# VH-VL binders against Hydrogenase maturation factor HypA (hypA), part 6

Target 1, 132 residues: Hydrogenase maturation factor HypA (hypA), of Synechococcus sp. (q2jir9)
Amino acid sequence: MHETDMTRALIQTLRDWWQSQPGQPQIARVHLVVGQFTCVEPASLTFAYAAQTQGTFLQGSQLVIRETPLIAYCHPCGQEYKPEIGRRYACPNCGSPMEEIRSGRELKIDYIEIDYIECSTNFTPPAQPEVA

## First folded at step 18 (VH-VL)

Design d2 (from c2 with heavy chain Y113S)
Fold by OpenDDE, last read:
Structure d2 (fold): chain C 132 residues (1-132), chain A 124 residues (1-124), chain B 106 residues (1-106)
Amino acid sequence: as target 1 above (132 residues)
Amino acid sequence: QVTLKESGPALVKPTQTLTLTCSFSGFSLSTWGVGVGWIRQPPGKALEWIALIYWDDDKYYNTALKTRLTISKDTSKNQVVLTMTNMDPVDTATYYCAHLKYDFWSGYYYFDSWGQGTLVTVSS
Amino acid sequence: EIVLTQSPATLSLSPGERATLSCRASQSVSYMHWYQQKPGQAPRPWIYWTDDLATGIPARFSGSGSGTDYTLTISSLEPEDFAVYYCQQYNDYPYTFGQGTKVEIK
């Protein structure tokens, strides 16, 4: 249910952007960054996106998700580490609790790809009438 | 259009509990990525963030004031209530509620609309 | 918490002059936001995301910065620009504000 509601909000954001673009271009792909520490499931989000974009300006577009790992910084050790999500949120070296997160909480649009309608003006010039 | 309005007593005695209500329109606190926050400002002083409640009932408090604060929502009434116990003259301030929104471009929340504020004076 | 320090506390200038307001964060932040406040009024969003002017804000205003250092600039002060300006961060809880810079008429 979380991804469904989030997807609705995302689509609204994309709509606002799309409406502001000259010519209202066809969106091919939406690139999203999702941190592993956001509790957002990429597969569920992708499914929700596909379902909710049907019959909309985003029909046929794809959601492309790039995941970012959880990275924390241990001040006592002076180094970054990757906490074990759902297991232990502490420095593996000294056992200090996780206090500073440097990566893994991201949820944002990275960029949008639009289809360039190459106006192939294949202006085939009308065949000049053969002057019989 | 988003609108917020603070209501509550203008005068509170020391040690009493302050109850403020934020009534809002133009949005729902059942919508993903929406929150309502409280900010206060003592006369002639800086702004201070107090508390925040999200659509999913997640709550955050100012660390220094946490033990005195309770924030709650009534989504059906479009209201958020803030209670602050053991009021002191130092808590005299204009109290604001504000609409919080998620921005997918930045990946952060931000306040996009504020109430007019309500002055609360703590005095004997 | 992230402490925001604004400087100067008071900026006394005349109309037409350039104003430069600084906001320094105790740690790196991704964005800085600015509010304008006039006496007896609620704070008004002024600049979002470091350099995006809020709707209706004149082009004489600009924002810049990164990391810990951010700036609000007014290229040429107008009489209506004399107010208090606050910076704010949304990177981490608690959300924090600067102490404000008062831009006053000389």
Scores: ipSAE 0.863, ipTM 0.899, lowest interface PAE 0.4, mean pLDDT 94
Fold by ESMFold2, fold request of step 20:
Structure d2 (fold): chain C 132 residues (1-132), chain A 124 residues (1-124), chain B 106 residues (1-106)
Amino acid sequence: as target 1 above (132 residues)
Amino acid sequence: QVTLKESGPALVKPTQTLTLTCSFSGFSLSTWGVGVGWIRQPPGKALEWIALIYWDDDKYYNTALKTRLTISKDTSKNQVVLTMTNMDPVDTATYYCAHLKYDFWSGYYYFDSWGQGTLVTVSS
Amino acid sequence: EIVLTQSPATLSLSPGERATLSCRASQSVSYMHWYQQKPGQAPRPWIYWTDDLATGIPARFSGSGSGTDYTLTISSLEPEDFAVYYCQQYNDYPYTFGQGTKVEIK
């Protein structure tokens, strides 16, 4: 999978979101969930992100990736199991083919961290709570 | 704006091959995470998916129809072509194409736009 | 493949009544989508991602659910709401549809 094209699509999604936000906020970190069963290499994605965000509204932001393991559910046995990627996908107990994947196919934005820039004004912040 | 339009014959005879074209604008099939799907609906009956084609040329077919279906794309023309062989009166339906898009917020594909559909009648 | 079973097949109700349409999946799905279709028309996207109303859909419509059980609710039926409603999942290929629930005037 060519992570360069995937990263371009991710950045477009972020641009659409950013344009819809009041004030067009400065983005600090983009948290992404990437499953092990996606054919996506996190290091390659991080590299492409760093290269493609230079000179854009994402300048200086970091892509933070959380990986999820491949976990499947065997309906005949009624239990989850962890397939051996590249070796064995069937249920180790009954041999049933992998059918229901419960984790490992994610490729999504978890959340976005925004840098809040306080205005240089003379407004008075709310009073601090009293402690007695 | 994403738009899609189905075109092809309104009437075919049994055993003939149907060729349907989905002409679209507002997206490119070279873009990562984009696809086009075909769905049909016989008169008065439920929706039935038929075929999908993705930007990377991955293709998926309805199992019951697989041996009769071929889907292809022409990225330079913004078209997807569906061919179905050996047409039968039971294949009479409205055929829709739809824009498939990957959503990074949910992590799933979905159809975000549909064509208006084209009725194909199969009769002698 | 994931089978979606809608119930009831037909809801016969009067305007002003509450309609509850169910969609059950044969395995857990993360989201459910809904379409409305009137005779002679293409299906219209109605609810995305379980509970996000499509643009222009009235607030009397809502969606809810998780896992295998999903619901479309119409709080007070209007004459224009009598139609067939389909659910659809995108959790895994093939992206299957339910068989539809027809909401008709009693």
Scores: ipSAE 0.757, ipTM 0.832, lowest interface PAE 0.7, mean pLDDT 89
Fold by OpenDDE, fold request of step 20:
Structure d2 (fold): chain C 132 residues (1-132), chain A 124 residues (1-124), chain B 106 residues (1-106)
Amino acid sequence: as target 1 above (132 residues)
Amino acid sequence: QVTLKESGPALVKPTQTLTLTCSFSGFSLSTWGVGVGWIRQPPGKALEWIALIYWDDDKYYNTALKTRLTISKDTSKNQVVLTMTNMDPVDTATYYCAHLKYDFWSGYYYFDSWGQGTLVTVSS
Amino acid sequence: EIVLTQSPATLSLSPGERATLSCRASQSVSYMHWYQQKPGQAPRPWIYWTDDLATGIPARFSGSGSGTDYTLTISSLEPEDFAVYYCQQYNDYPYTFGQGTKVEIK
C-alpha cells in the first residue's frame, strides 16, 4: 500500500514536470534513487509503477531503481561505517549509537531518459541544373 | 490552492492547556508525502519548529517541548490539532501551521504554504 | 539538532546596495531554505533548495552554498526588501531555523 501511494505521488511529480516540458516528450525511463534505509521496496515500487502508468503519458516507460547503502558516521571514531539494517545501529568499533546517517535515506529522481524522435529530415537537395 | 488557517484561544492562563486547530483546504492528509507542521514565533523573536504530523500518522516533536505536546489529525475534516500543556508566559507567540510536501527532485520535505498565524498570549 | 547561525544579526544598508546574508549550519546539510518576514506578517518562502527562488521572487535575489555555509544575496536592495530573513533546514529532525538577519534601512 505504501509503494502504491508513493507511486501515485511520483507519477504526479513526473506529470507536472512533463507538462512543463516543451513538446511533452515521450519518457523512456525514469531513474530513481532509493536508499536501503527507506521503507520502500524496489520490487513493489516497480510493480506499482508498471500498473499505474498504463493508459497514461508514462505508458511504456520503465522505472529504473538504483539503491544506496546505509552509511553512518561515528563521531567518536571519526569514521564511516555500514550499519546492519534491522540488527544493530551502532558503531562496530566503539559501540556508539548511530546518530549521523551519510547515505541510505535517499528517495529521489536521479534523471529522466526521453525518446528522441529522429527527425529524418530527408533534405533531398534540389538537383543542380546541368550547365550545358 | 492550498490554504491553512489557525484557530484557538487568543488568551491562555498559566498552567492551562492550549488547543490549536489548523483547518486546511487544497490538499489531503491521506496523500502520500503530505504533512502538516506547527511553527511558533514569540514577539520579536525567531521562528521555532514545534511539531509535525504526516499522512501516515507519523509524528515529530520539538525535543524541548515534547512532553507538553500532542499533535493529531482528522483527515475527514481536514484538520490538525495541536495541544500544549502547562502554558507559561514564555510560550506567548504567534502560532503557525504549514503544509509540508515531499519533493522527489531533492528527496526532502519542505513547507510550501503557511497559515496567517494566530497570536496566543499567556497571561494571569 | 542542527543549529543554524545567521550573520549578521542586523544589516543596515541603503537602497541600491548589495546585501549578503550568511547562514552557517552546525553540521553539513544538503540544502538551505530561506524565508522573508515583514512585521505583522507570516514568513514567506523565498528561496528553496539553496538557490531556487520561490514563485514571484525577483531575480535580484540569489542563494548559494554547500555543506555548512550558505548565503542569500540581494544584488541591489529595493525598499520592499527590508525585512527579516530566516534560513531553515529540512535535512533532519528537528527542523530548525536561524535566528534571523534583519535587513534595515540605513
Scores: ipSAE 0.860, ipTM 0.897, lowest interface PAE 0.4, mean pLDDT 94
Fold by ESMFold2, last read:
Structure d2 (fold): chain C 132 residues (1-132), chain A 124 residues (1-124), chain B 106 residues (1-106)
Amino acid sequence: as target 1 above (132 residues)
Amino acid sequence: QVTLKESGPALVKPTQTLTLTCSFSGFSLSTWGVGVGWIRQPPGKALEWIALIYWDDDKYYNTALKTRLTISKDTSKNQVVLTMTNMDPVDTATYYCAHLKYDFWSGYYYFDSWGQGTLVTVSS
Amino acid sequence: EIVLTQSPATLSLSPGERATLSCRASQSVSYMHWYQQKPGQAPRPWIYWTDDLATGIPARFSGSGSGTDYTLTISSLEPEDFAVYYCQQYNDYPYTFGQGTKVEIK
C-alpha cells in the first residue's frame, strides 16, 4: 500500500525536524499540499497518518490536506486546459498529448502548526519549519 | 550514513556491453521516496546524468542514450545495475552512482550522496 | 529541457579575494543546487535548495537567487576552495547540470 509507505516516510521527516527543535513542541496539525495528478488518495493518506501516529510524538495531531487541480498547457494551441483525470489527457482542441503540467503534481509539507498553549498561565508562540 | 560504491570493468572494447553495479548501504530501495541515479563525466567535461531508478521501480533514462540503457535493482542485495550496450570511445567517462531522496519540504527529489566513481575507458 | 549556463567559465583569483559564481537557467526553477569538485574526485554536495549549506561546509560560502538567476559566493577564498563548481536543478527531468566554473589560483 503506497499511502502506508509514504506516510511512514513523511513521519520520519517530521521526526527529524522535531528532534532538531530546541523544545519538544506538541504538534497540532501538519499541513500538506497534494496535487490531483499524484495518484495519492487524501482519505487513504489521512487514515494511514491517524493510524501510524498513535503512541508517537505526533499523538493527537491531524493531517490537513489542501488539494491542487491538474492544469496542463497545450503548446500548439498556446493555452491552458484542465485534463479529465482518468478519461482524457490530450488537449480538447487539437488532440495534442499532455506535455506541460502547470499544477497538480505537488506533494509537500506546507507548514506545521504547534500548540502554543501548554497551560493557561503561559504562551508559547508556534514554531515555523525551516524553509528549503 | 549513506555510502555507495561503483564496480565494473575499467576497460571495455568498442561495441561491447558495459555492466556497472552500484552497491550501497545506509538506505533501502524499498523505502518510499528513495532512488539511485547514474551520472557520468567524460575526462575534462561536465557532469551528465544518464539513468534513474526509484523505489517503486519507475525508471528514467537520458533521452540521447535511452535505447542503449537498462537499469535494474535488487533491493535484497542493496544493488542497482546499469547496462549500456554498443560502447564507443566517446562513452569513456567516470561513472558515478548517487542516492536520490524525496524532500517533503521542497517537494523535489535530489541527490544527497555520491559514490567515489569508477573510470571506464572504451578503447581497442 | 532546462539548460543551465554558468559564468564565468574560469575565475582566476588570489586567496582572500571574494568569488561570485553565476548560474542562469533557461526557464524559471524553484531551487538551485551546487557541487564542488576537485581533480580526480567525485562531486561533493555543497549547497542545497539555493542557500542551505551542506553539512561541514564553511560559512564563507553562501548561495542566493531566484527564478532564472542564481549565485554562489565565497566571501574570502581559502586555498582549499580552488576547485570546479557545478550547479544543478531538480525542477524537471532531465536533472541537468551547468558546465562548471573553475575557480583557480591567480
Scores: ipSAE 0.731, ipTM 0.825, lowest interface PAE 0.7, mean pLDDT 89
Fold by OpenDDE, last read:
Structure d2 (fold): chain C 132 residues (1-132), chain A 124 residues (1-124), chain B 106 residues (1-106)
Amino acid sequence: as target 1 above (132 residues)
Amino acid sequence: QVTLKESGPALVKPTQTLTLTCSFSGFSLSTWGVGVGWIRQPPGKALEWIALIYWDDDKYYNTALKTRLTISKDTSKNQVVLTMTNMDPVDTATYYCAHLKYDFWSGYYYFDSWGQGTLVTVSS
Amino acid sequence: EIVLTQSPATLSLSPGERATLSCRASQSVSYMHWYQQKPGQAPRPWIYWTDDLATGIPARFSGSGSGTDYTLTISSLEPEDFAVYYCQQYNDYPYTFGQGTKVEIK
């Protein structure tokens, strides 16, 4: 349910952008960054995207998700570490609680790939008149 | 078009509770990535963020004011209500409500529309 | 809490002059936002995401910066530009504002 509503909001954002682009190009792929410390399930989001883009300007486009890991910084140790989501968030070295997150909360568009219609202007040069 | 309007008492006595209502149109608090926040400004002073409520009923408060604040929503009426207890003359300010939206390009929320504000004076 | 410090508190300039407003954050933020406020009016979004002008904002305005240091610039002041400008961050809760810079006529 969450990914469905999120997808709707994403599509609206893409529509606004698409309408502002000269020539309203065909979108081939939407690249999204999703952090592991978000409540977003990539598979569910991909499914929702495929379902909701049917019959729209995004029909045939692909959602490509790049996941970012949860990375925290331990100030006492002066080092980054990877918390275990749902298990242990404290620093594995000193046991300090997680206070600063460096990665894992992202939810954003990274970039969009557009299909360039190669106007194959097969300019067949006009046949030079044979000078009889 | 998004519009917001603050309503409530213009005058509150010290120690009393302030209740403000934000009525809005052009959006719904059932929509993913939408929120409504409150900001206040004492006369001739800076802006201060007070509270925020999201579509999923998640709530955030100013740390210094948290014990005095309650924010709630009525999605069916397109209203958000803020209560602040134990009002003091230092709480005299113009109170604004604002529409919060998620931006997928940056990955952050931001306020894109504000009400005109309502002046609340705390005086005996 | 991320503290935003604006400087100067007051900037006295004449029409046609260049204005430079600074906003410093107590820790690194991804973006800075700016508002303009005139007496008796609500704050108006002015610059989003460090350097994106809000709709209808004149091109004489610009924003820049990264990390902890951000700047709003007015290339040539017009009479309507005299106001208070606030910076704001959305990097973390609580959301915070700068104390404001008043741009006034010399």
Scores: ipSAE 0.867, ipTM 0.903, lowest interface PAE 0.4, mean pLDDT 94

Design d2 (from c2 with heavy chain Y113S)
Fold by ESMFold2, look of step 19:
Structure d2 (fold): chain C 132 residues (1-132), chain A 124 residues (1-124), chain B 106 residues (1-106)
Amino acid sequence: as target 1 above (132 residues)
Amino acid sequence: QVTLKESGPALVKPTQTLTLTCSFSGFSLSTWGVGVGWIRQPPGKALEWIALIYWDDDKYYNTALKTRLTISKDTSKNQVVLTMTNMDPVDTATYYCAHLKYDFWSGYYYFDSWGQGTLVTVSS
Amino acid sequence: EIVLTQSPATLSLSPGERATLSCRASQSVSYMHWYQQKPGQAPRPWIYWTDDLATGIPARFSGSGSGTDYTLTISSLEPEDFAVYYCQQYNDYPYTFGQGTKVEIK
C-alpha cells in the first residue's frame, strides 16, 4: 500500500515532466534508483507501476530498478563501512553508532528512455532520453 | 496552485502557550511524499526550522525546542497545528509554514511554497 | 547537524557591480538552495538545487558549487537586488539555513 501511494506520486512526477516535453514522447523505460535502507520493496513497486500505468501515457513502459547498498561513514575512524541490515549498524572497528549514511537511502529517477522512431532516414541514430 | 496561510495570536504573554494554525490548499497531507514545516525568524535574525509533519504522521522537531513543541495535522480540514509552550520574549518571531515535497529527480525533500508568515510578539 | 556559514556578512556594492555570495557547509551536501528576503517581506525561493532559478528570477542570478562550497552570483547588480540572501540545505535533518548575507548599496 505504501508502494501503491508512492507509485501514484512517481507517475504524477512523470506526467508533469511528459507534459513539459515537446512532442509528448513515448516512454519506453523509467530507470529508478532504490536504496536498501528505504523500506521500499522493488517487487511491490514494479507490480504497482504495471497496474497503475495501464490506460495512461505510460502504458507499455517498464520500471527498471537499480538497488544501492547501505553504506555508512564512521567519523571516529574516518572510513566508510557496510552495516549489516537487521543485525548491526554500529562501526565494526570502534563500535560508534551509525550516524552518517552515504548510500542506501536513494529513491529517485536515474533517467528515462524514450522511443524515437526515425521518419526521414534509416540511419538516424536513436534518440536519448532527457532527464530533469 | 499550492497556498498556505498562518493564523494565530499576534501577542502572547510570557509563559503562555502559543497555538498556530497553517491552513493550506492545492495539496493533501494524505499524499505520499508531502509534509508541512514550520520555520521562524526573530526580527533581524536568521531563519530557523522548528518542526515538520509528514503525510504518514512522522514528526520532527528542532532539538533545542523539542520539549516545548507539539505538531499535529487534520487532513480533512487541510490544517496543521503547532503548539509551543512556555513562551518567552526570545521567541518573538515571524512564524512561517511551508509545503514540503519529495522530488523524485534529486531524491530529496524541499520546501516549494511558503506562507506569508505571522508575527508573534511575546511581551507582558 | 549541518552548519551553513555564509560570507561575507555584508556586501556593500554599487549598481552594475558583480556580487559573489558564499555558503560553506560543515559537511558535504548534494545541493544548496537560496532565498532572497527584502525588509518587511517573507523569504522568497530564489535558486533550487544549486543552479536552478526559481520561476521569474532574472538570468543575472546564477548558482554553483559542490560538496561544502556553494556560491550565488549576481552578474550586474540592479536596484531591486539589494536584499538579504540565505542558503539552505536539505541533505539531512535538521534542514538548516545560513545566517544570511546582506547585499547593500555603497
Scores: ipSAE 0.743, ipTM 0.832, lowest interface PAE 0.7, mean pLDDT 89
Fold by ESMFold2, fold request of step 20:
Structure d2 (fold): chain C 132 residues (1-132), chain A 124 residues (1-124), chain B 106 residues (1-106)
Amino acid sequence: as target 1 above (132 residues)
Amino acid sequence: QVTLKESGPALVKPTQTLTLTCSFSGFSLSTWGVGVGWIRQPPGKALEWIALIYWDDDKYYNTALKTRLTISKDTSKNQVVLTMTNMDPVDTATYYCAHLKYDFWSGYYYFDSWGQGTLVTVSS
Amino acid sequence: EIVLTQSPATLSLSPGERATLSCRASQSVSYMHWYQQKPGQAPRPWIYWTDDLATGIPARFSGSGSGTDYTLTISSLEPEDFAVYYCQQYNDYPYTFGQGTKVEIK
């Protein structure tokens, strides 16, 4: 399964990053962006991640996936458009074939969430009531 | 870490077929997100991309050269083989192979390591 | 296919001068990469991802740009900086190169 091998490569990228961090932080969530015009199945990726992170520095962390839509640019019209995946890829205005894809092929880490985020407690105790 | 080395004939006659081998270490072509590319440079000229092969055996060729090119891999030997048919003096160039790697932070592939190159001269 | 056009073709400057090399893409790209090549050598990665200097590259080099316009800058030119510089994009196949800018010191 491609997602299994991809997950292994993703975890290695995360390990390299984690080893470079001071304190080797506890990771809560890994946010990934996955485009609709990829061969990557988010559910399969999430399943592989959960299986492969057991007993590792990523134990208990979650893979959170944000999908991006397929968006193309029509050079003859000078406009973006959304191809209908599986039905029509050409520009709906002029019929020009799809050539420039501006969104939908992403496969990347967006950001990493660390488990321990302490809330700010800017608390100043109130002065005792004065009796005057 | 990652190393690549090109090997093949230094001299080829016009119309002959060129076979180049890229031998590498420090990575495997069975690893997701890995590939090998071939780039050439005629003497005194710009770099020209030729061909790519990926871990999943996807292959891409320079459109102008596609009918003359074949790329293949032998994952067990850590080798990639490029053949180019019907060689012409204009194909005289230094040929490089390079390690292609997927970067999860940018979401793009890139060449992170290059071989030293091998000069191929096409002459009668 | 994304065409990369570098300018100027040749840049001839005195030591200590600032050098500015331009790379223009025929369509928007997310990043630009740069290579330095000296005679008889393989291209050497110089700048990754627009502005990340490769390992061991002197701080006088920098990269910038976005969209279609990208720049490599040498803040104070040294004789060792004589070379050809190429830009490259990885946005779409084929992963094309610019034609090069030759930097020579007068």
Scores: ipSAE 0.750, ipTM 0.830, lowest interface PAE 0.7, mean pLDDT 89
Fold by OpenDDE, fold request of step 20:
Structure d2 (fold): chain C 132 residues (1-132), chain A 124 residues (1-124), chain B 106 residues (1-106)
Amino acid sequence: as target 1 above (132 residues)
Amino acid sequence: QVTLKESGPALVKPTQTLTLTCSFSGFSLSTWGVGVGWIRQPPGKALEWIALIYWDDDKYYNTALKTRLTISKDTSKNQVVLTMTNMDPVDTATYYCAHLKYDFWSGYYYFDSWGQGTLVTVSS
Amino acid sequence: EIVLTQSPATLSLSPGERATLSCRASQSVSYMHWYQQKPGQAPRPWIYWTDDLATGIPARFSGSGSGTDYTLTISSLEPEDFAVYYCQQYNDYPYTFGQGTKVEIK
């Protein structure tokens, strides 16, 4: 349910962008960054995207998700660590609770790939006049 | 167009509870990535963030004021209500509500629209 | 919390002069936002995401910065630019504002 609503919001964002682009280019791929410490399931999001883009300006486009790991910083140890999601949110060295997250909460568009309409300017060169 | 309007008492006595209502239009608080926040500003002073409520009923409060604050929403009425207990003259301020929106390009929330604010004076 | 410190507190300038306003964060932030406020009015979003002017904001305004240091610049002050400017961060709760810089007419 969360991914469905999120996808709707994402599509709206993409629509706003698309409408602002000269020539309204065909979008081939949307690259999204999703942190592991978000409540977003990449597979569910991809499914929702595919379903909701049908019959829209995004039809045929692909959602490409890059995941970012959860990385926290332990101030007592002065080091970054990777917390075990769903298990322990504390420094593995000193046991200090996780307070600062440096990575893993991302949810953003990284970039969009558009299909370049090759303007096949079939410049048929004007037939050289046959010099009789 | 997004619009917000604050309403409530202009005068509150010390120790009383302030109840402010933010009525809004142009958006729904059932929409993913939407929130409504409260910000206050004492006369001639800086802005202070007070509270925030999201579409999913997630709530955040100013740490110093947390014990005095309650924020709630009525999505059907397009209203957000803020209550602040034990009011003191130091709480005299213009109170603003603002529309919070998620930006997928940055990956952060931001306030894109503000109400005009309502002045609340705490005086005996 | 992330503390935002603006400088100077007051900037006294004449029309046509360049204004440079600073906002320093106690820790690194990804973006800085700016608001303009005139007396008796609500704050108005002015610059988003460090350097994106809000809709209708004149091109004489610009924003820059990264990490802990951010700047709002007015290339040539117009009479309507005399106001208080606030910076704000959205990196972490609580959301915080700077104390403001008052740009006043000398």
Scores: ipSAE 0.864, ipTM 0.900, lowest interface PAE 0.4, mean pLDDT 94
Fold by ESMFold2, fold request of step 20:
Structure d2 (fold): chain C 132 residues (1-132), chain A 124 residues (1-124), chain B 106 residues (1-106)
Amino acid sequence: as target 1 above (132 residues)
Amino acid sequence: QVTLKESGPALVKPTQTLTLTCSFSGFSLSTWGVGVGWIRQPPGKALEWIALIYWDDDKYYNTALKTRLTISKDTSKNQVVLTMTNMDPVDTATYYCAHLKYDFWSGYYYFDSWGQGTLVTVSS
Amino acid sequence: EIVLTQSPATLSLSPGERATLSCRASQSVSYMHWYQQKPGQAPRPWIYWTDDLATGIPARFSGSGSGTDYTLTISSLEPEDFAVYYCQQYNDYPYTFGQGTKVEIK
């Protein structure tokens, strides 16, 4: 349910973007960044995407997920460190609690791959400009 | 079209409890990635966030005000209710509610729409 | 909690001058947002995501910055630009605001 509802929201974001595009392009791949310090499971999300895109403008498209590691910054030490998820979050050098997270909480569209029918199949455009 | 409107008393006596209602349309607070926030602004002063409630019923309060605040939602009425106890003249402010939305392009929440605000004066 | 410090507190300029408003964050943030507010009105979204002008905002406004240092620039002040401008971050809860910069026309 967690990933199912999130996937519906993602698809709505993609629909809004797609409807605003000239020519309403055919989408080949949606590239998503998902951080390790989220409650989102990539396999569950990929499964929900495949199920929910059947019979839609996203028919046949692939959800491609890049996972990012949890990285924090210790202000007293002036250094980045990698917390142990589920075990220890404090700085291993000075023991300061985790405060600034620099990576691992991402949940965003990286870019969208589009197919071109009128041109060679070896061309895909870059991701579309962000909306909002 | 997202709209929000704050309602509640314009005048409250010290020690009384304030109840503010945010009535909204154009979104559902059961939709993933949606929330409602309360922000206040004392006359001539900066904006101060107060409370947030998310679609999954997660709630966050300003730490200085936390013991005095309760936020709740009624999804069927499209309303969010803020209660603040033990009102004091320093709580005199314009109170705003705002629509919080998750943006998949940036990966962050943001306020995309604000109510007009309601002035609450705390005076004996 | 991420503290946003705006400077100057007040910016007194004449119409046609360039205004530069600063917002400094206590730690790195990915984006900065800006609001304009006139007396008796709600804050109005002005710039999203550092440099994206909200719908209907004049091209004389721009936003820039990264990390801890962000700016809002008005290339040529118009009388209607008199207002208080607030920055806000959404990098982490609580989603804090700056104290505001008042832009007043001489």
Scores: ipSAE 0.742, ipTM 0.831, lowest interface PAE 0.7, mean pLDDT 89

